# VHH binders against Uncharacterized protein F13C5.5, part 16

Target 1, 168 residues: Uncharacterized protein F13C5.5, of Caenorhabditis elegans (o76565)
Amino acid sequence: EICPMDKHAICNTGHLSCTCSVSQEDEAPVPEISCNALIARDLETGNFPVVSVEFDLNNSAEALEEFPEDAFRDKISSSLRVDEEDVIVLRTSCVGTDDTLTIQFVILKKDTNSSALPFAIEDLIDAESIATRMKAMGHLSQIANLDVDTIEYTEELVDLEFEPSNLE
Key: E = the ipSAE of ESMFold2; O = the ipSAE of ESMFold2 at other seeds; V2 = 0.75 times the mean of E and O plus 0.25 times the DockQ between their complexes.

## First folded at step 9 (VHH; framework vhh_5c3l_4)

Design r_4S (from j_4R with R54S; at its last look DockQ between E and O 0.92; V2 from the best seeds 0.68)
Fold by ESMFold2 at other seeds, look of step 9:
Structure r_4S (fold): chain B 168 residues (1-168), chain A 120 residues (1-120)
Amino acid sequence: as target 1 above (168 residues)
Amino acid sequence: QVQLQESGGGLVQPGGSLRLSCAASGFTFSDYWMSWVRQAPGKGLEVVSDISSSGGKTDYADSVKGRFTISRDNAKNTLYLQMNSLKPEDTAVYYCAKYGYDSLRYFDSRGPGTQVTVSS
């Protein structure tokens, strides 16, 4: 399997740590809350505007066991001239096929650099503008040594496969 | 209300050195990437160098790598450019520029500039 994931993935370690994927149905509660807790998404649809990056893993020399999130956030922040800590990864997912990895993220505005959760859309840099700008850049065909297939704006946040909950 | 003021320009001989300074006010200087950009006579703007908000990351145009050094002092709200081994093609007006945070790698402010002239 090209896109093997650990039983769960924790994103944004050191700042706003949260569970961004859960890979097994029978996994016990994970050590961090869902990344859903960071954002004020639509309660009916689950929608929230994000930037979605799909990586093509077919030509990868090694099986990808863990997403290189720090390198990803470093490349995004330096490319857009923002702070790395303001790039918040919400999802890592192999939904669809095991040879495609999808990463969904948002970027905090500078004026909202506080611990006040959850983030509303107004607290974040416009995701459609981010996706448009990234597609226009001539140096994002690879990010974190992974081949980029697509960069797009979407309001469709990928569902977590299994809920990381301690509740009934 | 953003204010950027460059200083340190002048006339120098090829091979010489200059140190540019930019005094910043009207915004939280330590929150933003900053840049030196230049405009040579009859040409467009060229980004010379960028520096991250903390000063931990820098980028340089290929034409100045190894000769110019960008730095910042966040306690003094000051951006610097050390320019060594100057060449006639470095002749330009040099501007201190601030990236907008939401502008996604576009400048939202720049100063009036300081003239650097490299000639015999």
Scores: ipSAE 0.658, ipTM 0.858, lowest interface PAE 1.1, mean pLDDT 85
Fold by ESMFold2, look of step 10:
Structure r_4S (fold): chain B 168 residues (1-168), chain A 120 residues (1-120)
Amino acid sequence: as target 1 above (168 residues)
Amino acid sequence: QVQLQESGGGLVQPGGSLRLSCAASGFTFSDYWMSWVRQAPGKGLEVVSDISSSGGKTDYADSVKGRFTISRDNAKNTLYLQMNSLKPEDTAVYYCAKYGYDSLRYFDSRGPGTQVTVSS
């Protein structure tokens, strides 16, 4: 197995705290912030516009203990001339693959209410524009010492493995 | 309205030094990456140096690395460029420029510029 994080999902490790919540017996209050509550996604599809970066792990999978999120956010923010704290990683996943790591992120606009949850699309810099710009830059073939395979706009978030409906 | 005003240019001999300043107003200076951009006679614009909103990250054009230092004072809303070991090819109008946040690495404002001339 090449990907050391084959069942890993990170909701947000930057400016906001979150966990993938499990309601133990459903009258307890949920954690303050859950991965499912961070964004105002489409209720029917679960869609939300994000930038999706896929890394090829063929030469580095065995050394990767955890995703180097700080280095990732540092490279994205410096490349786009935004603040690192506004780069929000929503998903980190190797699910369904041995040699690919998928990172999905958004970037908060400056001068919006960035503490309001859930984040709505209007709080975020346009994800399709971000993906297009990153692909044009030519210096993002490697981010955080990981080889970039693709950078794409998508509205389909990687599933959280431990959504409350999937646990007893 | 965003206002950027450069100062500190002038005539200097090769090997000399100058320090440029840029006074910023009309926006929250500490929220934005800033840049010095120059235009040599008959040439296009060249990004000389960038600095992050906090001042913790900087980038330089290869032609000025080791000779120029960008800095900022967010309490005074001022951007600086220390220019050492000046060469005739550094002769240009130098502009203070502000990145837009949603512009994805494009400038949304710049000042009128200050002339730097390096000659004997």
Scores: ipSAE 0.634, ipTM 0.853, lowest interface PAE 1.1, mean pLDDT 78
ESMFold2, look of step 9: ipSAE 0.620; ipTM 0.843
ESMFold2 (binder alone), look of step 9: mean pLDDT 90; pTM 0.914
ESMFold2 (binder alone), look of step 10: mean pLDDT 90; pTM 0.916
ESMFold2 at other seeds, look of step 10: ipSAE 0.577; ipTM 0.821

## First folded at step 10 (VHH; framework vhh_5c3l_4)

Design e_10Q (from r_10E with E106Q; at its last fold request DockQ between E and O 0.94; V2 from the best seeds 0.77)
Fold by ESMFold2, look of step 11:
Structure e_10Q (fold): chain B 168 residues (1-168), chain A 120 residues (1-120)
Amino acid sequence: as target 1 above (168 residues)
Amino acid sequence: QVQLQESGGGLVQPGGSLRLSCAASGFTFSDYWMSWVRQAPGKGLEVVSDISSRGGKTDYADSVKGRFTISRDNAKNTLYLQMNSLKPEDTAVYYCAKYGYDSLRQFDSRGPGTQVTVSS
């Protein structure tokens, strides 16, 4: 089913607000900088280690109009016993699909200064450990009332669908 | 170093109430999820209740729902467990426990415990 997010999606309420999706080719400028600005991506590849959650939208009762980010961050943080504000969403994407939504996120370590941007890998809880723990939990087959298809560690950050202004 | 010290245990009749307290020091108490864990005679550890760092979210074991209430006072660095309608099955040593942050839902510290005995 269709992932009809608006022209762009803004993630991470507060001082970490950033554009985590752009769904329209002529969107320039977007209201916020790219979420790429939050992280110290590899200079050659653009790679950064993240947890990637893919949702199967085929069972949704209605078309998904907005990603329920608050419910997502609430479920992740409560499941892992961390603070919701430390769960940082970098991507919300339906690129190349009508029935799959991909969410990519990281979690700050407790001692990370959240104003010291960009975050390096050592500022974040190990993403592979997070993905491994989440897969072992068994109660994460649904998050925010959406069906989870996969939870994986990856270093490949999904590209924004279009090139907004204020990137990087 | 992290220090957790429980108090408020004792002997109580079935149907009675107790309030447990846990004094915390050596860490920023308001940054961490906290828990009450118990160990009944001859049994393993059971997580009784969890509470989020700011107190807005709580979880309870099915065996205590509706009877026990977890709370915290971050200004006093103190965790509480109000236990009502106590049953003989609640007899256990009750421990105050701290979740780690990078440990992803694992405890990194606990106190020495306080004995609760529910007996006629």
Scores: ipSAE 0.729, ipTM 0.882, lowest interface PAE 0.8, mean pLDDT 87
Fold by ESMFold2 at other seeds, look of step 14:
Structure e_10Q (fold): chain B 168 residues (1-168), chain A 120 residues (1-120)
Amino acid sequence: as target 1 above (168 residues)
Amino acid sequence: QVQLQESGGGLVQPGGSLRLSCAASGFTFSDYWMSWVRQAPGKGLEVVSDISSRGGKTDYADSVKGRFTISRDNAKNTLYLQMNSLKPEDTAVYYCAKYGYDSLRQFDSRGPGTQVTVSS
């Protein structure tokens, strides 16, 4: 069961691979870069505009042990007609409950230089527009065979369930 | 700037086949999802088929599934639609269309179209 989240998660692939939930140092630790390092957050609040998707896990079709990240990116990118590599997951969190999984993500603009980290808001497709469009789409009541409870624009990132040891 | 030019339309009998081509220029073709869209006489636009930027994902209107095949050649900046088992209801102007990247599943460009007429 993925919630409560007591295991590390690695999010994204390729050169933007990062940790949305963290690997623990109490075993053979893996070096990770926090997904916080991908974005130029507000200096005082840590805020950054994202799309936040909450999944209702109470009636999930199958018991989950890991979030189906590839299927999530595939569905988002195909629904919005963008490339899956430009869908960047920043948070994977149970938000302290066993029945809700929250995924927060952004999408790179096509002209973004993905080597120029951290990304500013201007490098990303407008998150409020994404959330609005996704809510209007009738075929996103399920993503990756999980029931979608909400899709919202927010600037408030959920806390990482475990902090990376030396990156944020 | 963005240019999309369709070709390959014409008059064909029911059950026949046509292959449409769309030559693209003025943008990086391989970065964008592309589409064939049609407009039958007196009707609105209908998305016939979509294809992902690298060609690995496709989507089809139910009315054409199994009969039409979308493809692309990114080295030649060309989009294709193979239309088999044509029916009179496929009669329409067919447009090559480009999705905008930040337009969230909305077209930002289309060509002038090519007429396909299926009639005996």
Scores: ipSAE 0.714, ipTM 0.881, lowest interface PAE 0.9, mean pLDDT 85
ESMFold2, look of step 10: ipSAE 0.666; ipTM 0.865
ESMFold2 (binder alone), look of step 10: mean pLDDT 89; pTM 0.905
ESMFold2 at other seeds, look of step 10: ipSAE 0.675; ipTM 0.872
ESMFold2 (binder alone), look of step 11: mean pLDDT 89; pTM 0.903
ESMFold2 at other seeds, look of step 11: ipSAE 0.675; ipTM 0.858
ESMFold2, look of step 12: ipSAE 0.710; ipTM 0.880
ESMFold2 (binder alone), look of step 12: mean pLDDT 89; pTM 0.906
ESMFold2 at other seeds, look of step 12: ipSAE 0.677; ipTM 0.869
ESMFold2, look of step 14: ipSAE 0.664; ipTM 0.867
ESMFold2 (binder alone), look of step 14: mean pLDDT 89; pTM 0.905
ESMFold2, look of step 15: ipSAE 0.636; ipTM 0.847
ESMFold2 (binder alone), look of step 15: mean pLDDT 89; pTM 0.905
ESMFold2 at other seeds, look of step 15: ipSAE 0.625; ipTM 0.845
ESMFold2, fold request of step 20: ipSAE 0.699, 0.721, 0.651; ipTM 0.877, 0.881, 0.856
ESMFold2 (binder alone), fold request of step 20: mean pLDDT 89, 89, 89; pTM 0.904, 0.906, 0.906
ESMFold2 at other seeds, fold request of step 20: ipSAE 0.664, 0.662, 0.702; ipTM 0.867, 0.856, 0.871

Design e_4S (from r_4S with Y106E; at its last look DockQ between E and O 0.92; V2 from the best seeds 0.73)
Fold by ESMFold2 at other seeds, look of step 10:
Structure e_4S (fold): chain B 168 residues (1-168), chain A 120 residues (1-120)
Amino acid sequence: as target 1 above (168 residues)
Amino acid sequence: QVQLQESGGGLVQPGGSLRLSCAASGFTFSDYWMSWVRQAPGKGLEVVSDISSSGGKTDYADSVKGRFTISRDNAKNTLYLQMNSLKPEDTAVYYCAKYGYDSLREFDSRGPGTQVTVSS
């Protein structure tokens, strides 16, 4: 099915704006700073605990031009009773297949200073707890009108295909 | 630390109206989703309505949609529930409840409650 990403995606419009996806293009525009800059990743592995949501695009009724990030953040924040501004999207990726969209995100704790970058694990709500809560809710089979295939806790960020130094 | 105090309950006839208030202190009220929950005699707790930290999003139990309106005044640290067209089955203790943040859709505080009795 059609992946929504063309050359790159910018997430978290505002003071945390960053590049969350980069497609394979020789003439790609200069992106914003990578979303890797927001988080204090493990120096050896590049790992960081996140919630990973995979969408199955084969059953989507509408052609998808770009990821509906505002609707995604709205649904996550309202479901978990947190503020939308604290939901930080790190990845929007079609890596592996054009019929699957992967979104990886974290949520700031209420008292976290959102300008004190990079965020350590301690600045964020526990990602495994988030994934566990989301799976238990039962009403998240669709998010932002997209069919959810999986919701998982993981420490492996999907690659930004055109920034191998940041991900290797 | 967190203090929630409900008021405005009482006895009312079917079809009547009441307005509940909840005064909040000991936390930054405008940072949190808030809720009205109720417990009818011999029953468990039922979430009646939720409201987002800004007041821009609301949710209602099916049993009260169209009759109840949740609102908040963040300048006064007060949560409200306007209850119209009351029915005997609305008889319950109504609690003001605060969602936790890191506990993810779990209440971390509630008030002592206010009794609402709808009886002809």
Scores: ipSAE 0.679, ipTM 0.858, lowest interface PAE 1.0, mean pLDDT 85
Fold by ESMFold2, look of step 10:
Structure e_4S (fold): chain B 168 residues (1-168), chain A 120 residues (1-120)
Amino acid sequence: as target 1 above (168 residues)
Amino acid sequence: QVQLQESGGGLVQPGGSLRLSCAASGFTFSDYWMSWVRQAPGKGLEVVSDISSSGGKTDYADSVKGRFTISRDNAKNTLYLQMNSLKPEDTAVYYCAKYGYDSLREFDSRGPGTQVTVSS
């Protein structure tokens, strides 16, 4: 009821624009391919190392119409001294919860050609290092006016409930 | 090899002004956040100001806010610090520093520094 996702969410901009959340299969077709197309996931497991941020929406002073992605990317990039366009959101999800929003993202290395898709792990800044650094920072308990509950490194992407692309 | 070379330091009276420059080479200057850091006698390093790769975002230490202005000219590979209303407390060696990109808010290079002395 407070979760900003309706049927789907489109993340990022330009040639990196992709579907980062799908909640219903009755959309045909969603406007953009899956954010899975941006990354070279493990062929057997579907795993890919990401930073996972969970927001506690219970204490939000206002209902969200949509996730404030630009403010999120701006805060992450300025805090880590990287460029905003290199912060790539792969997942936004509050499916199965009313009170928790999960954002999963990666950051391109400076020398990565952002047009050379899909990105392999070596094209991205080490996600565990990012998570560790963010946990050590004192001013990331709130991002984009949302309360941060956890920041974690993980290799398990939140599943897209209804796969929005023609990937096998 | 990254090269950073500061210039423009010197002796100035309280209330005076100086403009520091930092010439950068050996890397794509426009790709990185840059910083001025200083070290006063007997003290540790203090980050004075940061500027984003495009120049669109800046941060300042509280002690210099309103008096110092960081800027960059990406066409000339040069970082600047305009220092106005100088106080004796601003006496320090000022270093031009480059953030590493993959090192996440850590400096990977700095220059040899330029001395600024504010004294009557």
Scores: ipSAE 0.646, ipTM 0.841, lowest interface PAE 1.1, mean pLDDT 86
ESMFold2 (binder alone), look of step 10: mean pLDDT 89; pTM 0.907

Design e_7N (from r_10E with S103N; at its last fold request DockQ between E and O 0.91; V2 from the best seeds 0.69)
Fold by ESMFold2, look of step 10:
Structure e_7N (fold): chain B 168 residues (1-168), chain A 120 residues (1-120)
Amino acid sequence: as target 1 above (168 residues)
Amino acid sequence: QVQLQESGGGLVQPGGSLRLSCAASGFTFSDYWMSWVRQAPGKGLEVVSDISSRGGKTDYADSVKGRFTISRDNAKNTLYLQMNSLKPEDTAVYYCAKYGYDNLREFDSRGPGTQVTVSS
């Protein structure tokens, strides 16, 4: 297996820290709220506009043990000239395959109060604009030493296969 | 109202040094990436150097790397460019520029500029 993700993955830091992957049921996970709690998703569909980055893991020199989130956030923020702390990762997943890794994220507007959860779409930089700008940049064929396959705008969040929060 | 005011330009011989300053007001300086941009006579604008909001990340044009150093003092709302080993091709008007946040890597403001002339 090239994509050896933890049963639960925790993304971000501080009060924005949240469970961004639930790949298997866990007996005693670290208590953390779901990343769903950060965003005001559509009430019927659960959809929310995000940027989705797919990585092709077939060329990795070594098996990926964990997602290099800090390096990912650093590259995104420096490329777009925003702050690292405003890049919020909502999902990390090997969606239906052990050869790809999908990361879904949003970026806070500078005037957004990060303590005012959940964020609505208007609190975030337009995800379609982010994806368009990233695709136009020639230096994003690799991020954090991982090969980028696609960068897309989507409203379809990757499923969290089990209950997404380990808090009662 | 964003205000950016450059200073420190002048006439210098090749191999000399100058330090440019940019006083910023009308916005929260520490929230934004900043840049020095120059325009040589008869040429377009060139991004010389960028610096992150906290100062921890910097980028330089290849033509100035190793000779110029960008820095900022967020307590004084001031951006700096230390220019060493100056060459005649560095002759330009130098502008202090502010990145817009929601516009993703685009400038939304710049100052009136300061002239740097490198000649014997």
Scores: ipSAE 0.704, ipTM 0.871, lowest interface PAE 0.9, mean pLDDT 85
Fold by ESMFold2 at other seeds, look of step 10:
Structure e_7N (fold): chain B 168 residues (1-168), chain A 120 residues (1-120)
Amino acid sequence: as target 1 above (168 residues)
Amino acid sequence: QVQLQESGGGLVQPGGSLRLSCAASGFTFSDYWMSWVRQAPGKGLEVVSDISSRGGKTDYADSVKGRFTISRDNAKNTLYLQMNSLKPEDTAVYYCAKYGYDNLREFDSRGPGTQVTVSS
């Protein structure tokens, strides 16, 4: 029902989280807040440095209807000894594949003003350092009861929104 | 300047109890995960217990689970370790340690330590 994973690129909830994207055939009101509003992406490429986690869903016992974002943020924050509220999920995507889920996230520095949107790279903990630390940990082969396939640093965000200007 | 000062160590008999305190200043205590670490004679440092910035999550070394309790009072800028059912192998210098935030699960400060000795 609300933002099921099989119809949308991103389905997020909570503070400083992205709002899910909808397809043109399933039109809904433009979300008040979208992932694009949270970060100061490169104007030419749309790039922004993030940590990308891919989950292998092949062995999931039940269909995933909504990503367990709170459990994900809880595991990331406790593993890295940061606060859960500073873990910002920017992309949640399984569009185009039945057996993988991709989560892209950043972590605010402790002194970042959370109301000073959009966040610049300088407001965030270095994403390459986060990915490196997570890969070195021996206990992150499963997060939120989902099997982790890869953890990588990337600057390429999953594209998510239909731009309204293409409708005219 | 970050300052951490442990107190409450001493000599105690096996099976006894002890409560360690750590007074913190020079930083916003409620913003950071905190830890007790210990160093037994001839051994490296061991993380005994961690506690989240607001106190809602704790983690313990297997050797102390069920016997030790970490807690914090953010209004008093104080970290605690309640140590029950003490054993001779708990003998160590106990340090209060502060995690840095941006350095991801690494300590950026610790106190001078307090000696705990469990002996008949």
Scores: ipSAE 0.664, ipTM 0.858, lowest interface PAE 1.0, mean pLDDT 79
ESMFold2 (binder alone), look of step 10: mean pLDDT 90; pTM 0.914
ESMFold2, fold request of step 11: ipSAE 0.581, 0.631, 0.581; ipTM 0.813, 0.840, 0.818
ESMFold2 (binder alone), fold request of step 11: mean pLDDT 90, 90, 90; pTM 0.914, 0.914, 0.914
ESMFold2 at other seeds, fold request of step 11: ipSAE 0.571, 0.599, 0.610; ipTM 0.814, 0.839, 0.828
ESMFold2, look of step 11: ipSAE 0.693; ipTM 0.865
ESMFold2 (binder alone), look of step 11: mean pLDDT 90; pTM 0.915
ESMFold2 at other seeds, look of step 11: ipSAE 0.643; ipTM 0.854

Design e_8M (from r_10E with L104M; at its last look DockQ between E and O 0.63; V2 from the best seeds 0.62)
Fold by ESMFold2 at other seeds, look of step 10:
Structure e_8M (fold): chain B 168 residues (1-168), chain A 120 residues (1-120)
Amino acid sequence: as target 1 above (168 residues)
Amino acid sequence: QVQLQESGGGLVQPGGSLRLSCAASGFTFSDYWMSWVRQAPGKGLEVVSDISSRGGKTDYADSVKGRFTISRDNAKNTLYLQMNSLKPEDTAVYYCAKYGYDSMREFDSRGPGTQVTVSS
């Protein structure tokens, strides 16, 4: 199953080799690098503009042990005609439910310098434009063999309640 | 300034072959998905084929599958379309087109086109 523990969130481990921090303080072992280190979030609210995709696992999900992140990136990048390595998954979460999976991602602009972490909003393709275009596409009712329930622009990231981070 | 220049069109008999080329300049060619798009007389634009920035993925319109092959040479900044088993319905102006990176699967540039006419 994708969410064997409802206290976990998973982030992009591809190009940036990132693993989400523990969503609960008492989990062990704690991931070494937090996905929060990838982005310059609003310091007060934790907000950052993302595309949020919710998958309905209840009616069509089959024996899924883990989120197929590479297949997700492949579908997003090919659908939008961008490079797979520029699709950055920031959150993979089904905290509090085993019937839905929420994926939050951004896409880097081609001219960004990845050594300039954390990414600012200016480094990213406009998330609202991405969400609007994806909703208009007729072939995204299923991504990576998972049924899509919603695709939305949001500035509200799924919370990471415990963050072992290298950043101050 | 992005520049795309097609060549290789002409008059061909049914069943014949042509190879179209598109010379690209003014941008980093290897960073972008590219496309061949055509417009037949009195018709709208049709995407014929797409190719990923590094050439590892291709897509084709159903009408040309198995007959046309898209390719690219990133060292030469050149896009190609090999067209085999040509039919009269392939008669069109063929455009080389560049996807924008932040244009949400829309073209941001295309060349002036090259005429392909398939007729006896």
Scores: ipSAE 0.614, ipTM 0.836, lowest interface PAE 1.2, mean pLDDT 78
Fold by ESMFold2, look of step 10:
Structure e_8M (fold): chain B 168 residues (1-168), chain A 120 residues (1-120)
Amino acid sequence: as target 1 above (168 residues)
Amino acid sequence: QVQLQESGGGLVQPGGSLRLSCAASGFTFSDYWMSWVRQAPGKGLEVVSDISSRGGKTDYADSVKGRFTISRDNAKNTLYLQMNSLKPEDTAVYYCAKYGYDSMREFDSRGPGTQVTVSS
């Protein structure tokens, strides 16, 4: 069983890091940072409301060495008329499957204290509304040249295997 | 309070050009996608063109592609529409519109509009 992607994911290949990108005007590429440090989630359940997109990789897996995060954010932001830097990818995962990639993301509200971490749920555009609008748009059957299988609201954030790493 | 004020409309003959401007105030202009929307007599609203908050992405209706150019100057809080090769079917009231952020893909504000009339 192999994962076609070795960045921004928990994969069956023994990859031990998760990189989260917060697109900033003065950083390209964004330094690696633990996704858990970005959000204030329920410590007891580990839940946090997100949009979950599942991709079917059956026809494209060999060509995919990295998740095309910039193209993903570009398509989401242009479709919803928000800024790319407010689209925050929290999870990229292909754990336990050969041919499925799961992306979980949120979108920051404008005029929040967006430089303050961790983000609270009230700083985010309602994830159920995002999922509903994406499903209604009809032109999101493919994002970043990947076939979309599902788009759903969920509160079940996929787990990371290890504690967050600091940038130090 | 969000304020949008269009200017630059008028009467022009077919094949002519006009440049519309929209002065924006009451919000952080550089944070939002903006749009030009038009309404021809007796017709519904048509999105003519959209532009991203930084100006790097644009979309156009098929009917104006290649003839119209949307632009913005974030230092002046001003949205523009350069209209070339005008046709009688471009006759409409043109509105400057602001997308809402939390409402995603919905306009939350527009100006009073400026009339463009293309006729011989």
Scores: ipSAE 0.608, ipTM 0.830, lowest interface PAE 1.2, mean pLDDT 76
ESMFold2 (binder alone), look of step 10: mean pLDDT 89; pTM 0.902

